VH-VL binders against Large ribosomal subunit protein uL10m (mRpL10). Designs and how they scored, part 1

Every score and structure here is a prediction.

Target 1, 224 residues: Large ribosomal subunit protein uL10m (mRpL10), of Drosophila melanogaster (Fruit fly) (q9vpl3)
Amino acid sequence: RGKINIQRPKAPHYERARVVAVTQPKYPELPKAKSCFKTRAERTQQQQENPYNEIIAREVRNWLDHSRLVAFFHLSSITADDIFRVRVQLHKQNLHLKSYGSKIIEQAVKNTRYEAIVPLFHSNHCIVFSPDPEKTAALLRIVRRVPQMVLLGGIVEETMLSRNQLVAYAQMPGLHAVQAQLVQTLSQAPGHLIQQLQAHQNSFVQVLDVHAKNQMNEETPKST
Structure headers, positions and changes below count from the first letter of each chain, unless a header shows other numbers; antibody chains are not in Kabat numbers.
F, E and O are the ipSAE of ESMFold2-Fast, ESMFold2 and OpenDDE, as the mean of both directions, binder to target and target to binder. V2 is 0.75 times the mean of E and O plus 0.25 times the DockQ between their complexes.
[cut] marks letters that were taken out.
Atom coordinates printed by the task and the answers are left out, and those that the model quotes come from them; centres of patches stay.

## First folded at step 1 (VH-VL)

Design c1 (framework fv_cemiplimab)
Fold by ESMFold2-Fast, scan of step 1:
Structure c1 (fold): chain C 224 residues (1-224), chain A 121 residues (1-121), chain B 107 residues (1-107)
Amino acid sequence: as target 1 above (224 residues)
Amino acid sequence: EVQLLESGGVLVQPGGSLRLSCAASGFTFSSYAMTWVRQAPGKGLEWVSGISGSGGSTYFADSVKGRFTISRDNSKNTLYLQMNSLKGEDTAVYYCAKDLYYDSSGYFDYWGQGTLVTVSS
Amino acid sequence: DIQMTQSPSSLSASVGDSITITCRASQSISSYLNWYQQKPGKAPNLLIYAASSLQSGVPSRFSGSGSGTDFTLTIRTLQPEDFATYYCQQSYSTPYTFGPGTVVDFR
């Protein structure tokens, strides 16, 4: 909005870089005892677990133990309004969207049969719980409108399923017995599921890493 | 604004090869499966091929299996369709479309303008 | 492969009419059905997904219903811009298949 419009101005001094460098504000060094605990950190009484984390961890264990359907999603950037709308749609189908920190999930599943899921939660994530496995089709139908949520896999009737196996389960028409039989048939050793889920997540992370690196490089890459 | 722009459609002889490209913008390309759908002149829509967000899973219609390959370059936000052993029945407008999901789900929310491929002598 | 059929193949209507298009699948596809609109010389656009969910930006005069094998698309109070070809498509399994289309012409 500058009103100044000088025509043919004298070229400004291009010694500004040097002037700026010598006049750059030096950030004050914070007191070592308050800003850095590296030397005496072990003497500080900071090792008590947060009671809040233990309460939430117990909540997570209760959801896992009492849900017959658990679906794991990678969550990209999404507005609070958009995720709230998704929660409302899911809740109408008795599907409960929850988001927990990775440390809380690790604490919740440590030394339990669910411990294998911990690696899925080292990036942004959310989980959908339901007591009704018949709602898998409704879940995927709703989530198909939410591109920020990417299915990683799930647990149906205590059986861990890969993304593709969970999608196949959702496409089965009809009765609980038929779907339960499909789950048993598609189920492989937990090691195979973990490898499949980690492979897909690693591929996604690799793509994100490549994009982040390419976005940071403003120059056209040198070709051959 | 999501935009998809197809290119590469030309006249080609039967038995020839052609590669189509689809340039994507306005969304995180690597987070979504992509698809190709074709439409012969005066006829309806026919799904051709799909590819997952990572490129790790690919899918084809029976009419093109073994002749077409689908690929993507997520660093360039570009989808490709390599068409080999082209037949007169492959003459169509080829549309690029975005899926709603990382793996192919079959919901195509945004479409490009299409590129015409003609297979004739 | 799942085969899709539409009826009618074409229909003539006037502005302000309410019209219904039917789509049938050769096997049960639950609610995995989408509806697309295509105007001459243009790309298709998604109207409805998952049988009854209206896509963002699509007018509320469009509605979808059905499950299993039988599905319907209804357009209330037809507008001039609604004269187009409409396609149903199953998203239940690959290969994804489209219906043959229904042409809606001005009468």
Scores: ipSAE 0.000, ipTM 0.415, lowest interface PAE 17.1, mean pLDDT 75

Design c10 (framework fv_cemiplimab)
Fold by ESMFold2-Fast, scan of step 1:
Order: structure tokens, then sequence, then C-alpha cells
Structure c10 (fold): chain C 224 residues (1-224), chain A 122 residues (1-122), chain B 107 residues (1-107)
């Protein structure tokens, strides 16, 4: 008679097998491994010059062109198990978490309207893509519980938004409010957006130092 | 099925220390954020602290920050609250609560323990 | 910190009455509001999450509404077991904060 038969939201739980199946073909970084045939150490030292990086840059451009929602995150140290859980939760909402090298991102956005995002990727980063901008609220709810992922900003319907603007957008229900928000955002000067995004990066560096110290203290074992 | 059982609440003198435990059963403990919520006699609910599923993310209410420490042992399905420099204002029933999030898109406490009474007085 | 207020502080009602409890946040919390019921000497139990979603096992006479800063909990046809203290709670930002509670007594 208690809450023994707890009802769970159907979409996230029953779709787990399909979400895993859909994400698995995209998770293996086989194209990168196949293109290089080098050890990881050799790849990291001069591989940004490799023309095969353009194949992956084209993949990134494809994601940007076909996604109506793109969110940029700084990514601090996170366990493989934790990031996998986040990836599964995101994929249930048609949100695709991707990580690419900073040079590949630079090549992908060079000479595009999105070249302004390049400074965001000079440190550890990840990107979430979705064809559905209505999923912005779901994205931010999931990521709020992942302190290792810090929102830097995003692109919605081809419009660059700061962190605060993207958070405000997430609180707008439905397409009517979304379109109104985008029109309002588009009326603003583009130059100040980059400064806002860079300011968030600078603030986050200090937060990372505090977090690293806290993690170091937590790892120190107590003498029993 | 799902059970949370708090223990460790006793009478302690001001300035003393005490560790509370919460034993979880009937669910995969390592998948959930956990919180401590307290209630002073005859007063309302006050959120104290939460800890992420992995233990890497911790937050405290300002009233206990610097005095309390939250931790968990996922291998033992147990949540802990270490309370130091106890004050009369810390007298309360302390509840262990399970938090749903992520998969459900909203954060809320779906299960609560029975509570353990901590009394801080001489 | 987000401050939560509830009105009324206490309420006297009879079985069969419909009652409404109001909760206000000091800033917009979208729909990140939960309602809990606490009976004397017992732990709280979840009634409503995400402002309007009824928790499994909770009677349909309970309903929640609102968004942003103003929220309401309505009990359609009050039953004897509904005499309790009701708390709202925001989960929009840390620290989580509870309202001061509304005591529902029978007259």
Amino acid sequence: as target 1 above (224 residues)
Amino acid sequence: EVQLLESGGVLVQPGGSLRLSCAASGFTFSDYYMSWVRQAPGKGLEWVSYISSSGSTIYFADSVKGRFTISRDNSKNTLYLQMNSLKGEDTAVYYCARELGYSYGYEYFDYWGQGTLVTVSS
Amino acid sequence: DIQMTQSPSSLSASVGDSITITCRASQSISSYLNWYQQKPGKAPNLLIYAASSLQSGVPSRFSGSGSGTDFTLTIRTLQPEDFATYYCQQSYSTPYTFGPGTVVDFR
C-alpha cells in the first residue's frame, strides 16, 4: 500500500537499450584511429598538421549545420562511468555529447559565422548537439547535476547566446516564446557576446583551482 | 523495498562532535544524490547538505558550513554526516533523503528516513 | 539564497472542504517547486514535484499549479488524514530552501 509500485517516466527508462544502440556507433572514435595509424604520443605532438583532421572537421561542421541547439561546456576531470551516465541521460532527450580537439574545432568553424567561439576551446571542452531547441531546458536540468561540465554558452537557431541568455531561453516554454526570445537576442550587438563568453571562462579558472584543492583534500586518506 | 535508516542521534554537549549514519537498502545507492534535512523541535524543515552519487560534489547550507562534513561509502550503501562544534541551534531530528534527478529532469526527495534526534545541551 | 514564504501560516478546515495553500519564491524558480506533507511525529512525504506533477500513490484530490514565483497547492475534498503540515521546497538552485510550512487543523 506504500509506494512499492513507483511509477517512473516511461521515455528515459524504457528507451535505454535503443539510446545505447544509437550512441554506440558514434562513440567509437574509429575514424580518428583509422586515419592516423600512429601512437597517441606521436599523434599529440604534430598531428594538428594532419590533413585527415579535415575529415573530422567536416563531421563537426555537419553537426553544427544540422543542429538547431548547440551548447558549449568546459569539462573538468570526470570518471568514465560518470560521463557515460550523463551521455545516456542526454541521448534519451535527443542530445548528443561530443568531444573534439581544439584544432579540429578551429578548422571546422574557420571562415564561418561561428568562428567567434574558437577561444572557448583552448581548454578542456565538450559540445552538446540537438536538432530540437525545445530540449534546452532538459539539457540544463541534466547538466546542473554535473559540476564537471560548466556551461559557457551556445547557439540556438543559428543565434549565438551567452550562458545567461541560454539559461533564460531554457525557461521559455514552447516555440512561440522561443521565437520571441531569439528576435530579442538578434537585436543586440554581436561584439559583446564574445566578451561575455570569455569572462565566464576566466571566472571558471578560479573555480577549477578551488575544486582541484577540494578534490585533493578529499583524496587524502585518514589514518584509521 | 526502499529503506533509509538513520542512526547516531544522541545527547551531546555544546562544542562536541557527532557522526550520523544513514543505511540505504532496496535500491542502487550509487546512482542517487543524497541529502540531509533537519527539523528543530516544533519548527520547519531546513535543508543541510547534499552529496552527489560519486561523492565528488558537495554543498552545505550556510548555517553549518565549516562545521559539518558529508560523505558516503557506496560499497556499504551508507551516507554520513560528521557534525563538529555543535551548538544548541543544531538540536533537531536529522532526516536522510534520497534525491531523484537526471533521468527525471527535476530534483525532489522521493524517500525519507524516519529521522534520528540530535540534542545539543548539557 | 532563494527565500520561500507560505500563506497562510495555519488553516482551520472541516472534512469535505477545499483548501488552497500559497507558496512564493523571492525570485523566479520556473517549475522547480515541490510540495511535501508531514504528519505529527513522522517523516515528510512527497506530494507534488515540478510544481504540478502528482507523485505516484498520492490521492488525486491533491493538485499543484503555478510557475515562476507564485505556486499553489489545492486539496479538493479534505479528508481526515489530510490534517498535517505542508511544506513547499525549491530545487532551482543550491542551497535548497523550504517554506516555513502551513499547519492544516480541523475545527
Scores: ipSAE 0.005, ipTM 0.459, lowest interface PAE 12.7, mean pLDDT 76

Design c2 (framework fv_cemiplimab; at its last look DockQ between E and O 0.01; V2 from the best seeds 0.00; counts 0 for: pae E 15.2 > 2, placed apart)
Fold by OpenDDE, look of step 2:
Structure c2 (fold): chain C 224 residues (1-224), chain A 117 residues (1-117), chain B 107 residues (1-107)
Amino acid sequence: as target 1 above (224 residues)
Amino acid sequence: EVQLLESGGVLVQPGGSLRLSCAASGFTFSDYYMSWVRQAPGKGLEWVSYISSSGSTIYFADSVKGRFTISRDNSKNTLYLQMNSLKGEDTAVYYCARDLWEYFDYWGQGTLVTVSS
Amino acid sequence: DIQMTQSPSSLSASVGDSITITCRASQSISSYLNWYQQKPGKAPNLLIYAASSLQSGVPSRFSGSGSGTDFTLTIRTLQPEDFATYYCQQSYSTPYTFGPGTVVDFR
């Protein structure tokens, strides 16, 4: 019984070989598993054309357009839990904390009045939005408790403010209070002016009165 | 517990005026935006207006712009809606709602305003 | 203005059923969508905010999903108290707008 050479099986009969050749299951080439590792280039290209980025960019623009208070923060090593806590606190004050990628921000503000903010987004950043500029004080109060959030600057009533300017703004009395003070000051100005104008006249009248009194005293003959 | 109670809803004639009030309790009223939302009988919900916590920011739906005024008194924890030049289309239950910008988390029970000749 | 649509306008279901309501925005609203439940003669109650976040106190059988323009509210194992009108609302931009509502009735 000849040792079946398992390494070199005898070629099957021609007819069998033909049948085997025809019946060989053409296994579809395993789809080359597109390596889930999109090359950096593919990731960058896909990020540029991702309709999702456009949607997010529109969101950012919408927030910017509808917000009267926008604050920019640098995030240092902050945990997700800490961010969540801050977010909740801000939310209670109608302050909305959002985080966006730098590219998204760039896309969102391109050719807009907000283009100047792009340099602020070089690292991990977050943005706080509010439709109420009077919430600046509340924002700063909350963030003061979060050392991982560093205020970089902001936009208040369409004006870009530095960090120091935002802090100063938050300390200012409300616009109405300032206006009231201004009105009071202005209302007092005419009174003061009138007093000053009348002061010379009054002084002149007093001098004349004294002169008149002195003349009357000289004309009274000493009746001996 | 957060409570919002609307009042002032009555029958008025077209062209008339009405002031609604919303009394708030159970939270720091001055910290929150407030909104008015209305619902015509048998219809859906329509946002009317919002006011910021300080009252500095106000926004109206186009349907009521120029006719309605929104205000608040934080010392009294009360939200107001002054409605002028009322129309039949303004007939609705008016709800006050606590406004967190992204959503309305608490609503009053509403007050019915009927504008009819 | 952003227009909101809902489908279906009404549906009949039985207790224990799973139902899905769809909401569509005329433009992308990201995740700024909320769901409200309203029972007859009552004020609306917030169910879901930010498309998928469950409001505190709302049963877990309620869930929201979607982003952009298409959103869904799912109620799993429908309970007797769930028969109501459901509204979607966009908070992406002012004016805030609501969907027309979906009435969920007993079969």
Scores: ipSAE 0.005, ipTM 0.513, lowest interface PAE 10.0, mean pLDDT 82
Fold by ESMFold2-Fast, scan of step 1:
Structure c2 (fold): chain C 224 residues (1-224), chain A 117 residues (1-117), chain B 107 residues (1-107)
Amino acid sequence: as target 1 above (224 residues)
Amino acid sequence: EVQLLESGGVLVQPGGSLRLSCAASGFTFSDYYMSWVRQAPGKGLEWVSYISSSGSTIYFADSVKGRFTISRDNSKNTLYLQMNSLKGEDTAVYYCARDLWEYFDYWGQGTLVTVSS
Amino acid sequence: DIQMTQSPSSLSASVGDSITITCRASQSISSYLNWYQQKPGKAPNLLIYAASSLQSGVPSRFSGSGSGTDFTLTIRTLQPEDFATYYCQQSYSTPYTFGPGTVVDFR
């Protein structure tokens, strides 16, 4: 099939393990205490040789091409149960939370109009996709309840927006003409928008360090 | 039946500290977000804080941020609110509420905290 | 923060009357509006969620309507147990905010 079947995604982790097993010879090295684990370098080498990455990269490109709203978040430590609840709330609004490895994102957007987003994915991240740009307000409402998800920026109607611009877009009325005008205006200054996104990411990293320290102090409340 | 029982409310001097507890029964406590909501005497309701089912996601109202800490012990079905640097404005009945994100379906009976000299 | 206002601040009614309480948000909150009832010395009870959905166990004489910024709570045939304070609350965004309340007095 020429199209990626996104409507029925298979569990990503076991499919990846299966593909790696097929492409790698059956006499692996003995990495001592980490015989069941792979170092970053070992994972990088396996990913370069893994054809499965191209299939997932195509899935990411398909999401980007068919979503009129894409929002990028930094993701602090969060439990599987908590992220599942976030995913359920987002799904009710036709918002789809996806998490992909940084290398897959880089491979997906390389040589595309979206290549500028790669620096946003150097740390833990997640992406929310929607075919409906009017759901931006609902998205921001939901993520306000999840302090571990910090908005970095997004893409609306194929136009890259900074965090502040995306917040402004969310406050726009549901008038297509007004929304189209905003998107068109922003598309006339792409270098400035990309610079704002990168600056926001740098400021965010500093804020996260403070938040993580505060979170550790708050998370030791077994003070009786 | 679902029950939430708050305890710990007493008279405290300004600048003092106090810990409130909320004992939950009649439901799977570890499946729910929980919130604290307060009400000053003769005034309306003010949301204070929430905590996720696992305890990893926490949020505070600006009026209490940096002074209050929310926590939970799922093995004991208990929610806590640690209040530090208490001010006269913190005088209120504190309610524990089960949080379904869009609304609060069950509330405790409240515990009165008075901050005065 | 989203500011909530309620009108009237208080009203007097007799058993059998139909009453309406209005709630207004400072910005659009879609249908993310809840109504709570509080009797003196008691905890609030959820009456209506998502602007118009009746909570289980709540009498059908209670109904809610509205979307965006303007919402109403209607009690069709007031009963003695309905004399209480009613609060609206938005769940559209954090921090959650409540209206100042409407006192329904027996007179």
Scores: ipSAE 0.013, ipTM 0.532, lowest interface PAE 7.8, mean pLDDT 79
Fold by ESMFold2, look of step 2:
Structure c2 (fold): chain C 224 residues (1-224), chain A 117 residues (1-117), chain B 107 residues (1-107)
Amino acid sequence: as target 1 above (224 residues)
Amino acid sequence: EVQLLESGGVLVQPGGSLRLSCAASGFTFSDYYMSWVRQAPGKGLEWVSYISSSGSTIYFADSVKGRFTISRDNSKNTLYLQMNSLKGEDTAVYYCARDLWEYFDYWGQGTLVTVSS
Amino acid sequence: DIQMTQSPSSLSASVGDSITITCRASQSISSYLNWYQQKPGKAPNLLIYAASSLQSGVPSRFSGSGSGTDFTLTIRTLQPEDFATYYCQQSYSTPYTFGPGTVVDFR
């Protein structure tokens, strides 16, 4: 049936927790031992009791490796039907909404340049993956009317972007190749290149300024 | 086949109240946002309000905020618009529309609300 | 609120004509622009969403273009069923707003 409990009304907190639990394997946890040392049998048993952590971490790593767009969101209380509708809207655009435990994320990004993202997952969260970086505008358009999803930042073409940088990337009109090149220049330290961009792209800056101000001043109720 | 059927439009005196209903069928009503859009006779379209699939997120046009309330009953596949403190400017055909967040892909036939002495 | 304007307010055309209707937003709305057709006595029907995406079941003679503030609906070869009123509508921010409409009459 898939989402057997999604159709009934539930407190947003319960449904968010249930959705996260459904998307993550449930693993047994050993009782806390009093000793700092473990026998060979205890170490083997612990590895056997948590086999899915490695499988799910590999899946997360695979998503990170094959996605040209990754966006990180803080997720406040949201009903199961609202999150499901958002997931459907995102899926229509080849955008894949997922959530994972922080321990699994830590394992997936260990010893990578993405290790800095781990603190983002200590609270309620979700991640959107896509192979299509051109879908960044569609992503932001969809989630803009979902105040429960707060954009924290993202990764575009292996470049880590802040919230404002990702918004600027998404608001460039037209071609993904131009957008990718601009992301690189926006991430660079100040220099001669900025002067050249200002000389050739003054109207472009005006478009970005208007959109950024519209997002900051959008006529939506404050979250409660 | 997606069907939306509005009802409840009648003649109402200024200051009066009225509740409109929209019966939905042919789709999973609880999966979709819904909107009300109105059109004064001989005039253009004006968006009134939308409500999220669960009813947790609601927005109104400024012209009706504080006077109108939107709700839904997902067990009955029905969208509601409660209109209070009605004015002559509220005279319009009221359409129920399926709201895909970015656009309205299916509309009902509309129900006429007339506010007049 | 984002104000939407349309040009022309009305036009007369014959079957087989190609026509263009323009829509302008008071501020950038990116590509969050939709087009609707409304025939007399009927509810509106969606034609174009996201500025240029054709709704399922809409004939290919309809096309949309534009981004930012300036948008265009083009009907290449008018058919008898195309004589109607056309509205643009922004979905960039609430309140959603419609243009005033363009009446396309049979000449």
Scores: ipSAE 0.005, ipTM 0.437, lowest interface PAE 15.2, mean pLDDT 75
ESMFold2 (binder alone), look of step 2: mean pLDDT 93; pTM 0.945

Design c3 (framework fv_cemiplimab)
Fold by ESMFold2-Fast, scan of step 1:
Structure c3 (fold): chain C 224 residues (1-224), chain A 119 residues (1-119), chain B 107 residues (1-107)
Amino acid sequence: as target 1 above (224 residues)
Amino acid sequence: EVQLLESGGVLVQPGGSLRLSCAASGFTFSDYYMSWVRQAPGKGLEWVSYISSSGSTIYFADSVKGRFTISRDNSKNTLYLQMNSLKGEDTAVYYCARDFYGDYEFDYWGQGTLVTVSS
Amino acid sequence: DIQMTQSPSSLSASVGDSITITCRASQSISSYLNWYQQKPGKAPNLLIYAASSLQSGVPSRFSGSGSGTDFTLTIRTLQPEDFATYYCQQSYSTPYTFGPGTVVDFR
């Protein structure tokens, strides 16, 4: 039951995610056939902010708060069966594949240290969560076989990493102290994450990347 | 117990055609990418082709591209390699190999079937 | 295509020896390297995947190390059943390519 998790919004959802990923029937995405003409009628009601979005945004914040590994992906067209198999493989490694609407993600990360990730989600996307950062190598191995999922970047031990930094992290030995130090060492400005976004996302991300590059290149003439 | 059993290897004349089969058992065949890897007598291993679990993604080595076709029948737990326009350099033991999930590695191999292309 | 080379091409050793086999990639392949053992008349067996991860059922005397372009397979305290041909394979990009193999013979 969802009510149990709602009563404790900060508790990790890993147990529920494992059960849901394995037992829930797939909801196949039908070929963009409009649902019973409903979408037009709902536009009037959308003038009221949907309170359900806040509940799901809290769920996203809970995932972010309790996951030591978060990876962001661009998702190309993929069959329901193929994504389900990927989800099962990830679940075996305590990796939880989730998809949320861009509006919900924006609400979840607004006014947080992770607000810079919002542009990642203005196209088709998905996120993988895990409490175990040592699973980064397993994650990359599984996803490497799924060409429809393109790694954009992630968060490890609350530190935002670019795609290349995540790949480097995955190659490190399993000593906890060494990995924690490496995450801090590899963590540079979010500009690297924005650069990766420009390669795989829409024109809105390109606008943000230009602003980021202008900020990084802003150096007044200085004397030492 | 994971088992892969190749069959169909025989002597064929240059320019001929041959179909290899690989019967899989002991695992859920439809969950795995599958590959063909060959080994010429006394030589090293050469990857030939792979096919995704659903059959939607297929790749070939350049040496066989346009001549070989890979396919699978998940209802029969069988992998196939259709070889056309065979050349002497195609002489090899052909192995069926299971790709471990997400690693592009071959965790289980069949015993191999020998294909000889000679006049 | 990514070219793989192995050194040495052949190696003579005695039971109890510690041996190392080197594999080099023509470009960086991160940790996407696998090691296989092949005995005469038998199919290859996976020993190590992801450069350093030991496959289930493989003895702990086998270990792999390296990243990028340079990789090593180490066999500590060589046993009689370890006399075989060893191959490295990159799984970084298609086409998957194998090294030429290293033959480990009894001296």
Scores: ipSAE 0.007, ipTM 0.440, lowest interface PAE 11.6, mean pLDDT 75

Design c5 (framework fv_cemiplimab)
Fold by ESMFold2-Fast, scan of step 1:
Structure c5 (fold): chain C 224 residues (1-224), chain A 119 residues (1-119), chain B 107 residues (1-107)
Amino acid sequence: as target 1 above (224 residues)
Amino acid sequence: EVQLLESGGVLVQPGGSLRLSCAASGFTFSSYAMSWVRQAPGKGLEWVSAISGSGGSTYFADSVKGRFTISRDNSKNTLYLQMNSLKGEDTAVYYCAKEGYFDWLFDYWGQGTLVTVSS
Amino acid sequence: DIQMTQSPSSLSASVGDSITITCRASQSISSYLNWYQQKPGKAPNLLIYAASSLQSGVPSRFSGSGSGTDFTLTIRTLQPEDFATYYCQQYDSYPLTFGPGTVVDFR
């Protein structure tokens, strides 16, 4: 029973207020305008004072800065058992599968060189981190068996690479020097790469939209 | 450019109180969690306490829980450790340590300040 | 709490030797392990983080490996400045815990 209460403090003030509100005598109401101002101030304070979001955002920034391989994936519906299986296989190759909310990723990369990746995370996503860029081939081999994970792009040796560039990198001989030369050569047009990553994400969203529309159209005739 | 300078270590009687300070410079202090790590003479390292960048979350080792409090003043770039009900086993060099930007590693350490509890 | 153990507690070596230090966790910590070096009278210095990632500025002769419960620090071609005490530390969960240390000294 080694539970650390400080990690998950209860909100006794809020819980007390909830119970007390049910049993308290009737009081006159404040004007709605004053209530709106108070509610807005409350929301602003809550958004600024979330220490868990700060800790998780810091975790994301650390993984991004200290991994020599970062791969971004779109994640379709997958069971807990299936994703656990994939995580175990990846971990054996020193590949670390992480999933974070879009707002936390935005907070983590805001005002950093990685801010350009934010558009990739507006849909369901996951990220794989590794200190070893030679594991890119192993990563793609494992993910090939997981249709729910679709490669969008990544970062190798602090250089942003498109899906096609990551696949090319993975297919190169296992010599560090040869792979590093490819990365260095490809790094000379980073603006174009960002546009390609955004285009791939938009294409994926379009595919999802088309699928949803087709499903609606098919269900409507069948429901009759 | 990152520097951490501890101060406050002195000889204290058992049951006494003491406050340690750590002055930080060379980084955005409020963006990083900070820890206190101690080392008894001739012994290994023991993590004591940690505080988040905003000061909103604090963590303690079981050996000091209820006796020590950790706090920070982000306007002064200073970390504090308030030690109450000191015991002989609290005798140690106390290090101020900066956590890494993302991992809970200690990438920079201060020089340490010696706290002796005796008599 | 997660207990950390190191083996050996001390070892004697010569310049040019290759040495290995082992760290074990009482339960699985994935790859959430750091290695520190401490020289006499000085504060510790971070060598390896996330079990196998080399900290910036640390010589490439240092390497880390392992996952789960068993971890290894290897120093290839030992140099005079490497004679120190080495500590492992888990960061899977609070409270953070260190190993008891391994002293590397001259033969």
Scores: ipSAE 0.000, ipTM 0.408, lowest interface PAE 16.6, mean pLDDT 75

Design c6 (framework fv_cemiplimab)
Fold by ESMFold2-Fast, scan of step 1:
Structure c6 (fold): chain C 224 residues (1-224), chain A 121 residues (1-121), chain B 107 residues (1-107)
Amino acid sequence: as target 1 above (224 residues)
Amino acid sequence: EVQLLESGGVLVQPGGSLRLSCAASGFTFSSYAMSWVRQAPGKGLEWVSAISGSGGSTYFADSVKGRFTISRDNSKNTLYLQMNSLKGEDTAVYYCAKDSYDILTGYFDYWGQGTLVTVSS
Amino acid sequence: DIQMTQSPSSLSASVGDSITITCRASQSISSYLNWYQQKPGKAPNLLIYAASSLQSGVPSRFSGSGSGTDFTLTIRTLQPEDFATYYCQQSYSTPYTFGPGTVVDFR
């Protein structure tokens, strides 16, 4: 099924950059889904392509293609220290927590079978990759103690799974072949699953929109 | 096993009309975008048209815009290409191709055997 | 429209050889480039998508690389079943466009 690119998931050569990335603030203010007008920065960005983004997008595609387990999370406000501790716990289980800008993810998955996941990354997010699908149970056990990370869904053996399907998969103690067969049997058609993931994201966005409107009504009812 | 079977290819006069069909099996048809790709005898591949899984979005190459229409019947697992105002340049083997998702990605993972359309007097 | 070119138009090789086919886009398509194999009288078969991702069931001797405008398909150790025509295709934007093809013949 394709040779795993051992160079791509390696982080040892970028240990310093990795430490810096872990300690950097990861939560810019949620970008407005749509501004009435584009910012100067957005207009400037459209005029000049960033070759760095393509390099990172290629890394994301290699992770997606060669990881047999990929889990998508919504990430609420969390301190650098807290996310670092979670990353360390995950790493011990060969689970690699990655956080990429929405633009890079969109670029990575554009015109691929994974393009439908783009809406999941319009808000604060993170992705966990692993070459070992048997680690799904360990992943869910670790994140269960991190309320800031909300499981949205994932990909197991190239099959997209909803949150509930991924939880069910984690509960199976079967052999690899049996697990692969279960994923095939449990999984709905990719289009159906994508609709489920998008519906969940839309529901979450609706909750955020209602909350924001209630906040404005209570604190700034006229002047937004 | 994913199977796509095209039908409807025949000899037609220039200016004529023809409808091609593609019968799909082995997958949930409504969950995948579909395309038509043609190949003139001894020539390369040319993408012609595409339709989303739901049928809500359609796409066409400039050479066929206004002449061809693409549609699908998800209850019958069948894709259609209605070809009008046919020209000699439309002579080709027409392939039905499955996209990898319900939205158009352009990654054609399965193809039918093709049906030959000849436009000649 | 994005125009695709391939080099060489044809090449002759023997079983066990390693070959490389190149594909160039008229403008940047990032990594949205697919490779297809077509055997005489048969429909095309997807080999590689997203420039470097190997399609399920495709032998590991096939590999793709490149980004932007320049891409390559490499077959490390040619097998008898690999003698075919190979096409690149950009999936960056509609209309999707294919290269003119590279015919790999037995030497």
Scores: ipSAE 0.000, ipTM 0.407, lowest interface PAE 19.3, mean pLDDT 75

